# VHH binders against F-box/kelch-repeat protein SKIP4 (SKIP4): the designs that were tried, part 18

Target 1, 358 residues: F-box/kelch-repeat protein SKIP4 (SKIP4), of Arabidopsis thaliana (Mouse-ear cress) (q9m2c9)
Amino acid sequence: MACIVEDPQRAGQSNETQIALISGVPDDISKSCLARVPREYHMAMKCVSRRWRDFVCSDEMCDYRNEFNLAESWIYALCRDISGGVFLHMLNPFSSRRSWKRINDYPYIPMREGMGFAVLGKRLFVLGGCGWLEDATDEIYCYDAAMNTWFDVVPPLSTKRCYFACETLDGKIIAIGGLGLNPNAKRTWDIYDPLTRTCKSCSDVNIVPEMEDSFVMDGRIYIRGGVGGSSTAVYSASSGIWERMDDDMASGWRGPAVVVAGDLYVLDQTFGAKLTMWCKDTRMWIHIGKLSQLVMKQPCRLVSIGNSIFVIGKDCSTVVIDVENVRKNKMNGVMVCSSIPKTWDDDIDVISCKSVAI

## First folded at step 3 (VHH)

Design y07 (framework vhh_8h5u_2)
Fold by ESMFold2-Fast, scan of step 3:
Structure y07 (fold): chain B 358 residues (1-358), chain A 122 residues (1-122)
Amino acid sequence: as target 1 above (358 residues)
Amino acid sequence: EVQVVESGGGLVQPGGSLRLSCAASGFTFSSGSYAMGWYRQAPGNQHERVAIIYSSGSTNYPDSVKGRFTISRDNAKNTGYLQMNSLKSEDTAVYYCAARTYDSSGFYFDYWGQGTQVTVSS
């Protein structure tokens, strides 16, 4: 065997953690220094030593960065290529050159429709779905954004589901309704907790089998589904209580929805693309601005980071809207937009988008 | 104790072949749902994944090695393998084996090897 050039003991003494017996920087100081390095350099840090790699990939580093408000939210787009293979594109919104990057770590996830996409901490989860030769599945796949690695090793959903509502709330993934061979799927929900695995509950509420859209706001999950998106419901995950959605609020939900700083925004895609905001105080929809639908490829996905909405087209072409100035009327009410070009990959479809903070 | 240990590294000529082995001890691939991957770090380069095999037996490779490298797993021998064909100078790196699974309590565990050196040169 060829010998490794680096001495692991000397690496530990000089560049990651000092050995207590000789001299050094205490581990707590070393870790605080490493945790303050911007996320874009984390991959380079993994190359310094095994101990640096282990710390950078650890829940400890992620927890530290969250505790001291150092975490950076990056956008992950779950995409499908021409062969039906699924993979991730990633966007660093804080980069001087904002561009989509393909993640080289590809999962071998079977071609499935109606999959759920959810985030817990530093991990992305792909749940459920169905195929041409496959009924609904309970399989879950996991991507660790700190390790930049796919793992398929997660406990399954309690019920096989496709075309269901999938949201994260209070450290859990909640999968509501959907289609499957199990008749109960239409009227049930799974609460997936990585610590306890799954908790299954049933509802007497008539839950639409096929879900179109959902969002989380004020500790509640809002869902829309059925023929023409005509059925809406609100679920409180903490109490398990179903509530009626405000009819005025529901009437404005005419496209993809996103929550920014506690406020609901909807991209109304009827006759062009209009960004609207639900004003809780007046209980009215407020028109924010218009976007050219000819520039954006439908269906669009929305992701929020800080005071910005990222409108992501089917081909990953992206429009970034800063809504802070609009809400505060600071810039004469003008909507501030910028654009990010599509990926170098031709013939891709964006399935879903989420932000992951590390 | 729980560990994975790589073997099979060495010096090989360009265009040659090499097979790496990853032996697991203190746990079994068949007693849990393990995904097993091969990762490499070349001088001046970042760590990259070169192969993964999932508990289902499905495999994945980046374009740089696709068609040249083959990952496999023998649960009865508790050993994973990476068959490397048509080796190039760019494949020179330390190769690491890693396994990950979720236990019954919901916690994930990562098991990484110490690495084995692969050098492609004449």
Scores: ipSAE 0.000, ipTM 0.166, lowest interface PAE 12.8, mean pLDDT 75

Design z01 (framework vhh_rezetamig_d1)
Fold by ESMFold2-Fast, scan of step 3:
Structure z01 (fold): chain B 358 residues (1-358), chain A 121 residues (1-121)
Amino acid sequence: as target 1 above (358 residues)
Amino acid sequence: QLQLQESGPGLVKPSETLSLTCTVSGGSISSGSYYWGWIRQPPGKGLEWIGHIYYSGSTYYNPSLENRVTISVDTSKNQFSLKLSSVTAADTAVYYCARVPYSSSWYFDLRGQGTLVTVSS
């Protein structure tokens, strides 16, 4: 929070009798007014006073914005530079000047392979991973998107993991499988709650050592891994058991997956990049469109916001695909594309992408 | 400037209860903007979260320690305390009290100097 100047009159004061957020206005009305301000102005609001900063950074503001459908999803890309350092790029997709911006206010995260990347509320988590000279780790790093700061103390995972599936479901991070010195980790999953540090560990023969892709749809976690990405399984949160994935559905899962308004989309990156959608009604994969390798540097990552899929290339160059018409009629619709240019020419690689709603 | 200061015995016998107090100065513990918590660092190891408390009495504990941990708050003295029962040599660590922003619940933005607690006969 180095970019925020605190009000000297309020810094370090005990607030038993709270000073009004807005002069002449009750705090409940003031908070409702502040919470309705578009996200792009939140940084400027933090510079007004410590009380405005505290409210803007608070769970109270995020809860209000979610309740009244005011929350805006921005995209965060975890990137690696030429020195092996990791950092975040951020994209406001609703800005008239849609460009990736580097986040500089953080400690460096150690260079690791097979890290998990998860979102809970306004926070981004980087979990686990391994290095050539380092076994799997249980370390977690956290970035708060409302505070714009990295945390230096975060409770670790219960199990050291790398190359594992990492999803959020019911307010918790679920870490499935992966590699580590503990052989049980290969066929286990942990449910991690960062607030309480609770961990429920289970094992199942359907969990393979290395995971390639996962996604959440209809309260279930779908995983794909193993030799050639041929092993699939579905975890049902409501029953707590592993189920078999539909074979027709699994046969089309040939790349990164994203869920838009309850429908599954997959970017098949085999011999180019083609976007397909799983039609639940007909139990068939529908071809949406194809992107040239000249347009997108592979491997690409997918993020959904509203009715749009953001296809993010290795260099952060981004193509936006509007799938609203496809979703409504479940047929091959006219695809509307726009593009967002890559970041300034830094030889960066995108590791993972997530959206954060504030 | 707000400061946190740990106090309590530096030596505890195995099977007994470790008891530490944190005194908050330069600010009020009755703030709705913060939780107040405890973290520890065993020799040669990383930091471990123990738990935190809101001034109203609401608590969150590390599940690995929850059956042995009690955190309490005394708003009249501007203090909060840690009790860790049935201690063993594995509980030997530097113990820190910490401030946790309400907006982050699981992150610490301010810590005390730390106090070494050794568990031995």
Scores: ipSAE 0.000, ipTM 0.256, lowest interface PAE 14.4, mean pLDDT 77

Design z02 (framework vhh_rezetamig_d1)
Fold by ESMFold2-Fast, scan of step 3:
Formats: structure tokens, sequence, C-alpha cells
Structure z02 (fold): chain B 358 residues (1-358), chain A 121 residues (1-121)
């Protein structure tokens, strides 16, 4: 991957036509009005005019909606079918018709194991991975959720990786460890900053090369890896230092993890499926609730939106759990609020899930 | 439907200048929302960004190639071109022309089929 310096002049070029967004209305007022329209209507807005399409797809609209707390988080599931195709399913949790929809506007993405899946702003990234006859790759695929389009070409990772940790933190993509590292390199990670277009490659003897799971909490990246998920590590973004994870906290990390409003939840899959929460105050895991293994096709993936955890099964069957009471009162006990049926595709596997706010 | 097509010689001698042209069809190169760029993939290596140009003529180049690269645009022909001087065997690659979203140069939302350029005596 080449390090890219961001062009500060690009944003100024988009308005050269000098055509008003709304006839008789100043552009600043028009943009304020357009940015307040619910996300479900954004596709229709793109059909009104080229300037509306350009604004709706722009970082300006996304930034405005984020600034005024108008952004809506939708869930994207990276899936693989029996033909080896990789594609996205999307769920609008705010729709009255809550159902998974397949996104078919995509290039062919090869069937690979150990791929990274990351969100940065309005964009989804599929990174790296390996195949039966293919060593680790540095290829990246990018989907823009505002444009609803896959980009044809994305510059590759600086290092070929599979089975690595892939997280976004403070507006950067961080790819940590994995297999297929440079020969003789002692455990590396790459930080890509889209604002500056710079790449920074780092190394440390304390990180394990194989990563199984990770999450971001309180400005830190927590990683579990090694044979059977027995090794843990914590990367502090503010200090750039690797730290040791609390042993009691690590002992309860026995399944997919998600952070809801600063609190860690884990779906413990060792003896059935039970949702647990790490209580920082008591330094103990508390049992929240149990989910039926007969209904959920494992492995499951977790995504949080507001006070809800979306438990997404291998077939996209989804259970929604409200943890607001646990957050407010630090009490165990949770109610399953709803379920969302699987997609019409019968033989799919969910690889990873992320939410994208627009 | 917008399409990009590379054209130019497939063989170039060492020390000479590589010259490639990209023809844009099905849409206008004069859009202020996009820039137009060149990327390449040497055998056994990843993709390398070479540079890009706006229809206004403003250019941005990969610092490692900056002293050898010139990208120009011809809006009357709906084309843009790459000139890479003083080529060596290391410049052997598949060259692609691409469309870059104006506000974000990280991504290419359209690409040509690619053209193999071999630098050999």
Amino acid sequence: as target 1 above (358 residues)
Amino acid sequence: QLQLQESGPGLVKPSETLSLTCTVSGGSISSGSYSWGWIRQPPGKGLEWIGHIYYSGSTYYNPSLENRVTISVDTSKNQFSLKLSSVTAADTAVYYCARVPGSDSWYFDLRGQGTLVTVSS
C-alpha cells in the first residue's frame, strides 16, 4: 500500500455548476432541510437531481447528520453462500417492515477465511483473508453505504494478513497481527488514517500473531487469540502501549463480544448460549439471560444499537435483546424484545456484522 | 454507462518515457465531483497509486514517483494521460486508469481493464 497524502482542495470542486439545490431557497437552508430527512428516503432523494444526489452521498451530509444526532444505525452482515460468493445483507431496525435485504450491487469477492470486516464512517471494508490454495492476501473491498455502491478498486493493505484483528478507533482503521506476516517480522500492526492518507506500521514482541476476536472499549482494543483463544492483549490507542488484560475479565470472554454504552457484553457459548456482562464495579461477570441453542444457528455475531444487542445467527436469524435496565441499575436479567426472521437465502453463513450510521 | 479504456505501447525500452492515454466514454471528464487517476500493479506486488488529476488541471502525485510522473487532461477529447520518464525494469506492471471520488482519493469507483507494460531491451 502506498501512503497517500490527502488533497485539501477536493471538497471545493463539487459546486462548480452554481445550480441551486432548491429553487428560491439559499443552499445552506436547503442542505439543512435535506439532511433532516429520514435515511429510508435518501435513495428517493438521489433521483430528484444531480446536486441532491451529490449532497446526499457527500461527507457534508453525513457530518451534518452526525453533528445533530440525526444519524441512523443500520446493520450490515457480511455473508457467504454455498457457491462461494461473498455479499452483504442489510437490516433497517427502524423500519416497520423489519427484514433482512440482500445487497446485489457488488463485484465478485473470492471465498476467503479469516477476513477482516471494518466500518469507517459511511463505508464498510472487507480486508485480507486466505484460501485453500491461496496464501494470505492484502486485497481490500469497500462498500459505501450512502452511495449504496461497491468501489471497483481500493488500495491494498500494507501487509498480507488473515485471521487478524480489525477495528476502527478515533477515525482510523487498525489491522493487528494475523497469519501471513512478513518473513521474520516480530508481530506487526498497521494504522491507516484516512484524514491524512498516511500509513503507519508498528511492531511489538508482546502481541500474538493469530487473532480470534477483538472489541473496542474506553479507547482500547481488546484482543483474544492463540490456540483456543487462550491469549489476550490490550492496545491503548492514546499511549500506543500494549497492556495486560484483567485475568478475571479475560476468563469470561468465551464467545462473541459487544460493547453497549461503555459496558462489555459477551455471549458465552461454552455450555449453551448465555449473555453475560462484565461489571466494572464488582470485577465480576453477571449472568443476563440464556438463549436457546435450538433456535440460534451458531456461531453468532453481536451488534449494538442504542440499548439493544442484536444477536445474529449464522443464517441471519436475529434476536433483539434490550439491556437498558442492566445499564441503568447494574442488575442481571434481560428481556428478549423481538425476533427478525432469516433471509430468503437458505444456505448462507454470516461471517461478520457491523452497524453503519448515516 | 461510464467506461474507461487504457491505450498505449505494451513495450518500452529502458530510459525512455512511458506514455499511456485513458479514454472516458459514456460520461464527461469535466465533472467537478471526480478526479481521474492512474494506478499500477507490478508482478508479485500490490497496487501502487501513481497520481490523479482534476478536469481543472490540478495534479497530485505519489511522492516516490513525483519527479518522473506527469498526468494531463484533455477535456475536448474526454481523455487523460500518463507520462512516466526514465523507465526501468521496475516499472513493468499492469497499468489501470481510474475514477476517484472528488472528496476522497482513497477509493476508485471505476477502473479500466488494465494494460500490461513491459520495460525490456
Scores: ipSAE 0.000, ipTM 0.244, lowest interface PAE 14.5, mean pLDDT 76

Design z03 (framework vhh_rezetamig_d1)
Fold by ESMFold2-Fast, scan of step 3:
Structure z03 (fold): chain B 358 residues (1-358), chain A 119 residues (1-119)
Amino acid sequence: as target 1 above (358 residues)
Amino acid sequence: QLQLQESGPGLVKPSETLSLTCTVSGGSISSRSYYWGWIRQPPGKGLEWIGHIYYSGSTYYNPSLENRVTISVDTSKNQFSLKLSSVTAADTAVYYCARGDSSWYFDYRGQGTLVTVSS
């Protein structure tokens, strides 16, 4: 981040008599100290002064924390209820009181089918979607996890889309395929660039129709879609080339997918729930363990943090699987896990989940 | 403290060009860390993005407005400007100038100026 180098007098601290961020400490050292405070206390820090709030919410602090491996991943669930609208639930997995907390849902975000959900830096994006009385939209909503606020205006997608693949790769959001008023939406993708705040639209005949699931692994976006999830495709954002997915790998993709420490895990929800891992060297699916379907409300969403997989049910009830401990203990058919209770909100459905590192 | 202040005529006649200027204080528009843009809110409607510009002069416009919009910067005055041609009653709105950063949002906004298009 070059913000202070490009605009060093922005805060006026260099040439004005102001109270230092920390008494008796130069501001550059003070910022280093503040940036090392655990994320749990960042909200309290924002209450100390305008200068502390500005720094805590800044890219400068986020960049520092990322550079020095201080960033903490928290889980955000995009949810709907029976009354309409969508909102976010948030989970701090490092808290002793691991519980889901509802985020302020102002401004009102309309419930749309087939919305994209993506993370870029400290921001969460809700993109596209359609409704019974509304065709696919190009609208984007943005939530800043450091500021804890939704933004008033976000430039739209280049193409109106719903039921599309939405992933972050190489510092950009990539929205692939889906449905829209323009029939060519199924064969196009938007590359959303945060540096220009614009979308670049591309097209390719090999784009899979109606996206069901996707994940990023080894610099590629893997997509599953079509009737019964029978079609797969791989997109390389760095080269802009569409590749074929390994048939054996694709045959085992029978549920939500997550990448943990470079390895692909799938929760196969066919005839119960079983966690499997794709072994790259043997090109075979390995059975890790089973989850009780009586405890988890399907459909489930997966998020990884460190060596743990968070299995989030439709009601936000969550099971945490320690992949390292399961593998070390050679548990077969049983997984060592912990649980996090569902939210107290009635009739809530989880649409998508992402982690945001701050 | 960063401050953005809109200035320009509060009344514009149909078919004329709306011209607004944003004066930036407490920060530099030549910074590579930021982009500068315009958003508007018609009476009783939501916010609409008009466009934005980088220090390099690169501009990006709302496709529905791109044939009528020009955004420019004057780094010597620390200002940026909006020109919207061939205005109609539908262009009546509160106009805001705003700053955005690499994080895909407008993090600072002026107080807004009401522009009425009326004969």
Scores: ipSAE 0.000, ipTM 0.224, lowest interface PAE 15.0, mean pLDDT 77

Design z04 (framework vhh_rezetamig_d1)
Fold by ESMFold2-Fast, scan of step 3:
Structure z04 (fold): chain B 358 residues (1-358), chain A 119 residues (1-119)
Amino acid sequence: as target 1 above (358 residues)
Amino acid sequence: QLQLQESGPGLVKPSETLSLTCTVSGGSISSGDYYWGWIRQPPGKGLEWIGHIYRSGSTYYNPSLENRVTISVDTSKNQFSLKLSSVTAADTAVYYCARGSWELPFDYRGQGTLVTVSS
C-alpha cells in the first residue's frame, strides 16, 4: 500500500505559524465537523484550503467516517475497452442522476486475465493476473478514492498468481491459490497487511488450484473452483484453518455470489439468470426471481449496498434489486427493480466490481 | 476544445535536472476545480504518475519521486511545468502533461514528449 507523503512547508513566509482548520475552533472539533459533510461536497471542501484538502484526503477522515457510520458506499467497476486498456468506472447509487462515470486509466495497468480486485478502506487494489505469452505476475496497483489518484509503487505479492481468490478480511487482503509457472501458487495464499506493508505467504495442500468465485460471510472466505466449479472450501482467517462447506449450500452456488445483510444470494446463470437466496433457517435455496438475459449481458457481477443487489452486466448496464421485502417476509418471486443504463461504449467489458465506503 | 502540449529538451545528461513545460489552449488553468499534472511511460513499461497541482498551489507527488520532483504553475502564461532533479537512465521515458478533476482523474492529456537520459 502506498503511503501518503507530506510535503515540506513551502509558504513564501519563513515562519512556523500554524493555521487552524476553522478560525476560533480547535482542530479536533473542526475535524469532527468536516468528517460529517456528505461526499458530494468533498471536492468543494478540497478547494477551501490546503489543510482542508489534506484532511479530506487523509486516512484519518476515512477512518473517522467509517467508525461513526458516516461513510457512503460507491461502486467501482474494473473494466477493459476494445483496445485492451484497463480503467475504472464509478457509480454513486444514491444520486438522483445515477450514471456510470469513467475514471482515467493512469498509471497504465496491463490488461491481464485472472486479476484480483480488492477493496480495503478507501483504496482499491488490482493484483496478479496472466497473459497468453506472459506468466502470472505478482504486481499490485492501488487507487486511492479520497485522493482520486493511482499509485503503482505498491510492494508485490510474495507469489505470482492468476485465477485466484481475492478478498479482504479483518483489515487485510487475502489472495488464495491460483495458477502460475511456480507450482507453489496452487498450494499457497498471501496475506497483505497495509499497516506494515508486508505480504506473508502460507501453504496448505487442500487449497483448490484454480478459483472461479469467492465471497466473505460471517468472518470466513468461501471459495469455489476446480473442474466445472465442482470444488469448494472455506478459509477462517481468525483461526488460520481450512473448513468444509455445507454440501447443500455448495450445490446451489451456480453463479456469482453476494452477501446482503448476512444472507447469501447467488445469480444462477446456467439457463437464463435466476436470483436465489440461501435460507439458513431451513438450509434450502429459495427462488427469488428471474432476470431477462436480453437486458443483462453475461457474465454479470454482483455488488451489495444496504438491502440492494446491483447486478452489473458485461457492458455496465445495471439492474438494482431491493431484497428487503424478500428478507423480511421470505416471499418467493417478489423483486423490486430499477435500472441504470450502460456506459458510453458498447465494447466495454466489466472484469470485477466492488463497493467502497468513503 | 481543450488541448495540452508538452515542450522541453529531448536529451538530458545524468545528474542534471529535467525541465518540461505544458502549454494549455482552449481553456484556462485558473478556471474551475481541476488539477494539472504529469505522467510518464518508460520504454517497455506502463504509465507512472509523477504528480499534480491544484490552482491553490497544493501539490501531490509520487512517493518514489517526491524528493526529486517539483511541479509549478504560471497562470499568466497558461502553463505548468515539471522539474525532475538528479536524473538517471531510469528516467528515460515519454512524458505527458494532463488535466484531471475529483470525479475524472487525468481526463485530458498531451501527445507526449520523449526524454532520453544519456551522456
Scores: ipSAE 0.000, ipTM 0.140, lowest interface PAE 19.9, mean pLDDT 77

Design z05 (framework vhh_rezetamig_d1)
Fold by ESMFold2-Fast, scan of step 3:
Structure z05 (fold): chain B 358 residues (1-358), chain A 119 residues (1-119)
Amino acid sequence: as target 1 above (358 residues)
Amino acid sequence: QLQLQESGPGLVKPSETLSLTCTVSGGSISSGSYYWGWIRQPPGKGLEWIGHIYYSGSTYYNPSLENRVTISVDTSKNQFSLKLSSVTAADTAVYYCARHSWDLYFDYRGQGTLVTVSS
C-alpha cells in the first residue's frame, strides 16, 4: 500500500509556502500536533494534502516524534514463500487487532540464502545473499517505513557476500565476513553508508567465513559462526579491535539472541525452546522459562520492544514475553506471555526480523 | 518546477568514452543539500546506480564502475556530467540523470537517453 506516488516533475518546497499545514495555525505548532497522531493513522494523514504527506514522510516528523517520546516500534519480518518469493511482513504490536500484514510494494526481490537484514533509522535494508545458481551478490534493497515505498536504486556493498553478520552501529550498517568468490569476503567487513559505501579491507583470525548469528550490546558487535556455531568473536567500535568472547558467555549462546534494556537473552533451541539471560554481575546464565516446541516452530527469531521479547516462529506465529514483569516478580521459571497467530494457510518461512521506530 | 534533461551521443564505439551531460532547469544545483547522479537501465534489466556528486565536487561511485567513471559538476552552467571510459556492449542502456537526498530516494529524474555501444 503506497500512499506516495513519486513524480519526477514534483513541485519544490517554494510552491507550497503559501499554504498553511493547518488553517489559522503556525506551521511549528501544526507540526507538533501532527507528530502526536498515532502511527496507525499516518497513512490516512498522507492522503489529506501534499504538505501533510511531505511532513509525515520527512525526517522532521521522526525527529518530533522522538523528541516527544511518541515513536512506535513495529516489527518487520523478511519472509520467503514456497514459490520462492521474498517479501516483508509487518506487525503493529500496539494494535488491539494485532495481525501480520504483507508488504507487496516491490515487484521482485530474488530468492537468496544468507541475506543480511538491517535497520537504519526508518529504513530497512536487505543485503547480499546467494542462490543455487547464483554466486554471492553485493545487491542491496531498501524499504522506507515512513514512505511505505521501496527505493528505486540503492548502491551495492563493496564486497559480494552471503551468510555474513549484519548489524547497525553508530549510524552505519556493518556487514562482517561471510562467503563469496572474492577472498576479501571471508575475513573482512563492509561499513555501509548510502553515501560512502566504505569497505574496511582487513583480515582477522576471529572472523569465521560463515556466520549464524550476531547482536549489538554496549557498543560492541558479537558474532557467532563456523562449524556447529562454536566460533565467537567481539568487535569493539571504540577501539576498532577484535577480541575473544567470554567463554562462559559464549557457552550459553545456543540459539537466537536479543538485547533487552542492556541485557542479553538467548532462546536455546536445543531440544525445545528455553529462554535464558546472561547475568553480567555473576557471569552466569540464568533460566527464565520454557516454550513448548509443539506450539513454536523452530528456528525462531527474536525482537525486543520496550521490556518485551517477541518470539517469532518459522511460520510467523508469535509469542510475547514480558521480561520486566518476570524480573520484577523475581519468579524463577515463570513466563508471562500472549500470542499472535498467523493469519494465512500458505507456508511462509521467516528469515529475519527487525523493529523500526517511527 | 525542477526539470532534468540528458544530452549526449546515442551511439558510442567499444573502447571509447561515453560522455553525457545533464542540464538542470527550474532550480539551482548549488541550492539545498542534494546529490546529483546517474543511473542506468540495460535492456530487460533493473536500474543500476552509477554514481553521484555534491555541488562542492565530492563524488561517490559504484565500486563495480569506479575505475571507469568520472562525474563532474559545473554550477555556473547548472549542469553535471558523466564520463564512462572503455565502454563495451554491456554498457548499452537507457541513462538517467537524477536528484536525490542522502538516502538515494530520487525525487527528480530526467526522461532518459538510450546509449548503444556497438561497432
Scores: ipSAE 0.000, ipTM 0.274, lowest interface PAE 13.5, mean pLDDT 78

Design z06 (framework vhh_rezetamig_d1)
Fold by ESMFold2-Fast, scan of step 3:
Structure z06 (fold): chain B 358 residues (1-358), chain A 122 residues (1-122)
Amino acid sequence: as target 1 above (358 residues)
Amino acid sequence: QLQLQESGPGLVKPSETLSLTCTVSGGSISTSSYYWGWIRQPPGKGLEWIGHIYHSGSTYYNPSLENRVTISVDTSKNQFSLKLSSVTAADTAVYYCARHEGYYGSGYFDYRGQGTLVTVSS
């Protein structure tokens, strides 16, 4: 389908934007119809006309789909190849043809260690990091999943950092601690607001300098870092203060973490790979089940969608765990519900994974 | 001030590759504010967007054409180019190069070339 573009001879005129979205149909009804189309067809819809493209790419469509429970969560994996190139792989987990697809359109992104990866609304952010011959950076790259394009200009972080915690909370990206030439970075955090394109810095002596992992649960940011992941801290958004983490809870945090329906799950990779859950009322870790090291390449990344955990291996091979089924049965061997094969490219490594609902 | 000028062969044989270059003068392609793209108009039909490129080399293509289209940029020459492979008579059109903004109402081209007619015929 051809994409309609405004007549170049009338550049700057608003005539085309006043044309009906669907001929013979009021725009409010047309928008309702377009918003109900499954996400897999959104790229084709962008080729119908400029007005359709603008609507499909708009916050209005995303807000409408969220309000009416039409939004689909797709998984985005930030990957690198042997040449040091950085790119995104995308997975629609609900498609009949569940397979990873490479996104090939982006500006040059330098391969860096210790980059942050965050999601806010329909946008993916890649923040900070350091190179083998380069100190920490404050650069931010933004990908809009509805537009399927990279933003031209994104304001930087206020502080250069790598190996930091990067989480989304209350409509903002929070970058905590990390390493860099600036000693102050180790005990600070940046609150980045992409809507206003502003960044403010805060500080606290309880912040661990080098971060290995983090997660958000119950309005709090949990961080782990230091030698062997032995140091932990918790940020409370409601009180604005830092607290110590429960020592029993911290002792079980031995691999990637994910929160599903308010409960913390950790893929313990200390000896093999086993999924464990933190039981809040008993204050103990519960063993859920094991994953074979032969079917999953470590390190693995975890993403939750609804009641499911997607365990994504280093090569993008993926297994899906139904947490609702696990909670009912608590049986070893009933943990894995389905699998999705690795990408066609066998020389890739997954750096980080996030889900984006559109 | 800012001017865009298309250049390339006006005749291409079926199954061959259509190749056009756009030369930009009065402004730099190396800008974070804009994309540089190609649009075409077949005789008696409306405009069709082909694709666009950022100065870094990042591209976005019309899905109906993506298997046949390559857009490239040469910032040192202040030029960008279009290659459309395996052409047929349906690719006969006036081809325009254009500048546009990246997002939020970004269907608007604020500058375009005069257009060049490309005929696909034996």
Scores: ipSAE 0.000, ipTM 0.102, lowest interface PAE 21.6, mean pLDDT 77

Design z07 (framework vhh_rezetamig_d1)
Fold by ESMFold2-Fast, scan of step 3:
Order: C-alpha cells, then sequence, then structure tokens
Structure z07 (fold): chain B 358 residues (1-358), chain A 120 residues (1-120)
C-alpha cells in the first residue's frame, strides 16, 4: 500500500529544543547521509554546526564510511621548511585538479633525525628521533587527520630510540630497534597501544638490526638495516616471534619498498630507477620497468593507494604509476600515468610520507 | 570533576556470565563527544581493550571477544554495564571502566579497577 504523507516528527516525539544533525531527520539517517559526502567537503561540513563538526571528527563518522566502503586514502607528507619548522602537506589523489596543499595547523614537533612515522586509523604518529647534540627521545606526537589538528605531547615510548623500524599492525604501533646513543634500544621493541596509552617492551639479542627501511606484508614486519643495508629480519607481531627472511627476496631489496594489493614492490635506485616486484610463487624478482631519470628526485618515498604507486621526491614532486596496467604490459617498461609538481615557493624537504584513509 | 567507579561480583563460576556496572559521578554520561568502555588486565599480562559505547547507543567490541560481550548504557541512572558470557579462568583480570573523547586517541579517565576471579 501507498503512503501519501508521512511526517516522522508528528508520528513520534519531536524534541525541537535539541539540536538535530539535520532538521526533521533522525540522527541515524542523517549520519548515514553525511558519511556519504566526499572527503574533500569535510572541512566545509565542520563549518555548518557544532554537531556536524563533532560528527565529522568522530570515530563514528570513520566507522560509517568504512561500513559503506567510502573511505578515501589521502597522502600526508611530513616536511621541513627553511625555518626548520615541521609541517604537513597533503595530496587528494581523487581530485580532478591534483595538487599538494599545505596544512595550516602548527606542528608541536621539534625537528629531529631518525623519527618514526606511523598511521593508525585517522591519526598520524611521530615517534622518537634524535638531535645532532641530543640523545634519542621517547616523545610521541599525534596529528588527527579528521580534526586537522596536532595534539599535545602524548605518553612516551618505553625506550628512547632513533633510526628504528616503525609500523602499524593489529591496531598497535610497533617500534623496533634503533641506532641512538641508548644501547638498550638496539635489542628491544615497543608495542604501543594508543587506546590504553600503554607501551610494552620486548627484547631479542641477535635479530634486531640497525634500521633503514621496513614494510608490512602478510601479517609480518619486514626490516632492512645494518652496514650498507645488508641485514634483514622478519617479525610476526601476532605471535611475537622472529623469522629469517628469504635470502632471494632480501637480495632484491635495494631501495624504498611498498606493498600494493599484497605484492611487494621495490624502487631500485642503484643504477637509475627500476621498479621490481617480488613474485611469491616463483621466488624471483620480476623487472617491471625503468622510471625516467628526469623524474627521479632522491631520496624518494613510496606510498600505495589502490593499484597506484606514488613516487614522492625530496621536493614533493610526485610520479604516479598504475601497477595494474604495468602488470598487463610486457616486462620491459614502466608507464608513468601522471605527474604532480610541487605548488609552494618555499624550499621544502620531505622527511616521510604516509596515506590516511577517512 | 568526573569520577568512574566499578561494581560487581569479585568471583564468577566458569561458564556463567560476568556482569559489571560503572557508575559515573560529577557529570552526565549523556554528554556528547564521549565513548564509555571497559578495559581489563589479566595477572602478569598487559591491558586488553574489551569494548566501548557511544552515548547514542553505538557499540564497538574487541573482535576476539565480540561474540561474548555486551555493553549497555542507562542514562537515567548515569551508569553503563558490561556482560561477558561463558567465562573461563582466562577471564580472571582486574576490570576497569573508562571514558574516551571523540577527539582523543586514548581513554582519558579510568575507574580504580575491580578484581574478578573465575573459579569453581
Amino acid sequence: as target 1 above (358 residues)
Amino acid sequence: QLQLQESGPGLVKPSETLSLTCTVSGGSISSGGYYWGWIRQPPGKGLEWIGHIYYSGSTYYNPSLENRVTISVDTSKNQFSLKLSSVTAADTAVYYCARRGDSSWYFDLRGQGTLVTVSS
């Protein structure tokens, strides 16, 4: 049967003295509608009302967007400006006019070397590091990408460390090893749980190398370090055990690494730039292709979004490689899908890059 | 200022349901922007998040416990509760009730904790 007119406010008790998210609409339906708005409009939504701002900034908003498969991964670059200040720049890869944009919130992070950079949910964490004349630190700083604000200093790591592996797995941040002046860092790792504000320390005498690079794949943290980057190790966060890395796999890890759709890619910058992929079935490195020397801005950072690899140069100049199309081509070339130039006049150095899904 | 206090049985038999209540004093549980939840610490082990509830009624549970856990809120009594079914000796722990803000990545207020022993 057809309902000619339905007035939900007259059918139930209307609380007209309370601020509704959307006038005349139940909050659960309003939240469903607001969650479907593209991420680029979320800043404008925060200006509509306090309740909209609170919802847009909430974990509930992120949960709705994840449930509806609407989460968008944006790239955040941690950069140092000419004044020595640390700032975030962001890139929306889904925008028709893709460009890097500066975040205007002031960072509370002092400039340090060997800092860890990790993503958990909608938040970016900067951990540890050292100064030229300062020992390693245990300080942690947090940026909330939904609120677009830096939080004040958060509870520290259990151990002061710099030049360590820093990854997220199973809802926790794992900080492994270190190269700082504190000898305890080299043989330990911290498991940091932001919900409980606790940090658990573990130790292993032989397995933790000096860290240069790391990645997460198949529930494990892969680490490369040591003299000339020749030492590798694998940590299983779920079981807490260390494993040996496949020697053939380790031999091809000669530059920044990124995991795309469960496959490992490495940009080998030894002689030019070569994109290679580890084939699990054959236990061999597959040469995908070469990247133009004109777009190489060392040191490069790699970030994956969907089937694309974003190669981010020292000045934030970016090259986008579609891995799906590369896999369909014969193994002798890399097709660069697009480039994104830097958009600021200041001399900026990229320290680290991560993607944050909201 | 806000205070949280756990209450419930100190002893529960295996296979029964553990029921704990948290009483909120000095403020309203209906305050927007906050999640209210439960954390536990088994003897000799680290803290484990159990779950939390938003004032709107939305619940979030630890996946390893989700089939056994129910968290509910009673705004008229300014209380929220935990029910954990089919308990075993592994559920022996100090249980804490806690608050987390929407703008916070951590629980910024906790109760003093209550020891629950699962024993025949």
Scores: ipSAE 0.000, ipTM 0.284, lowest interface PAE 13.4, mean pLDDT 77

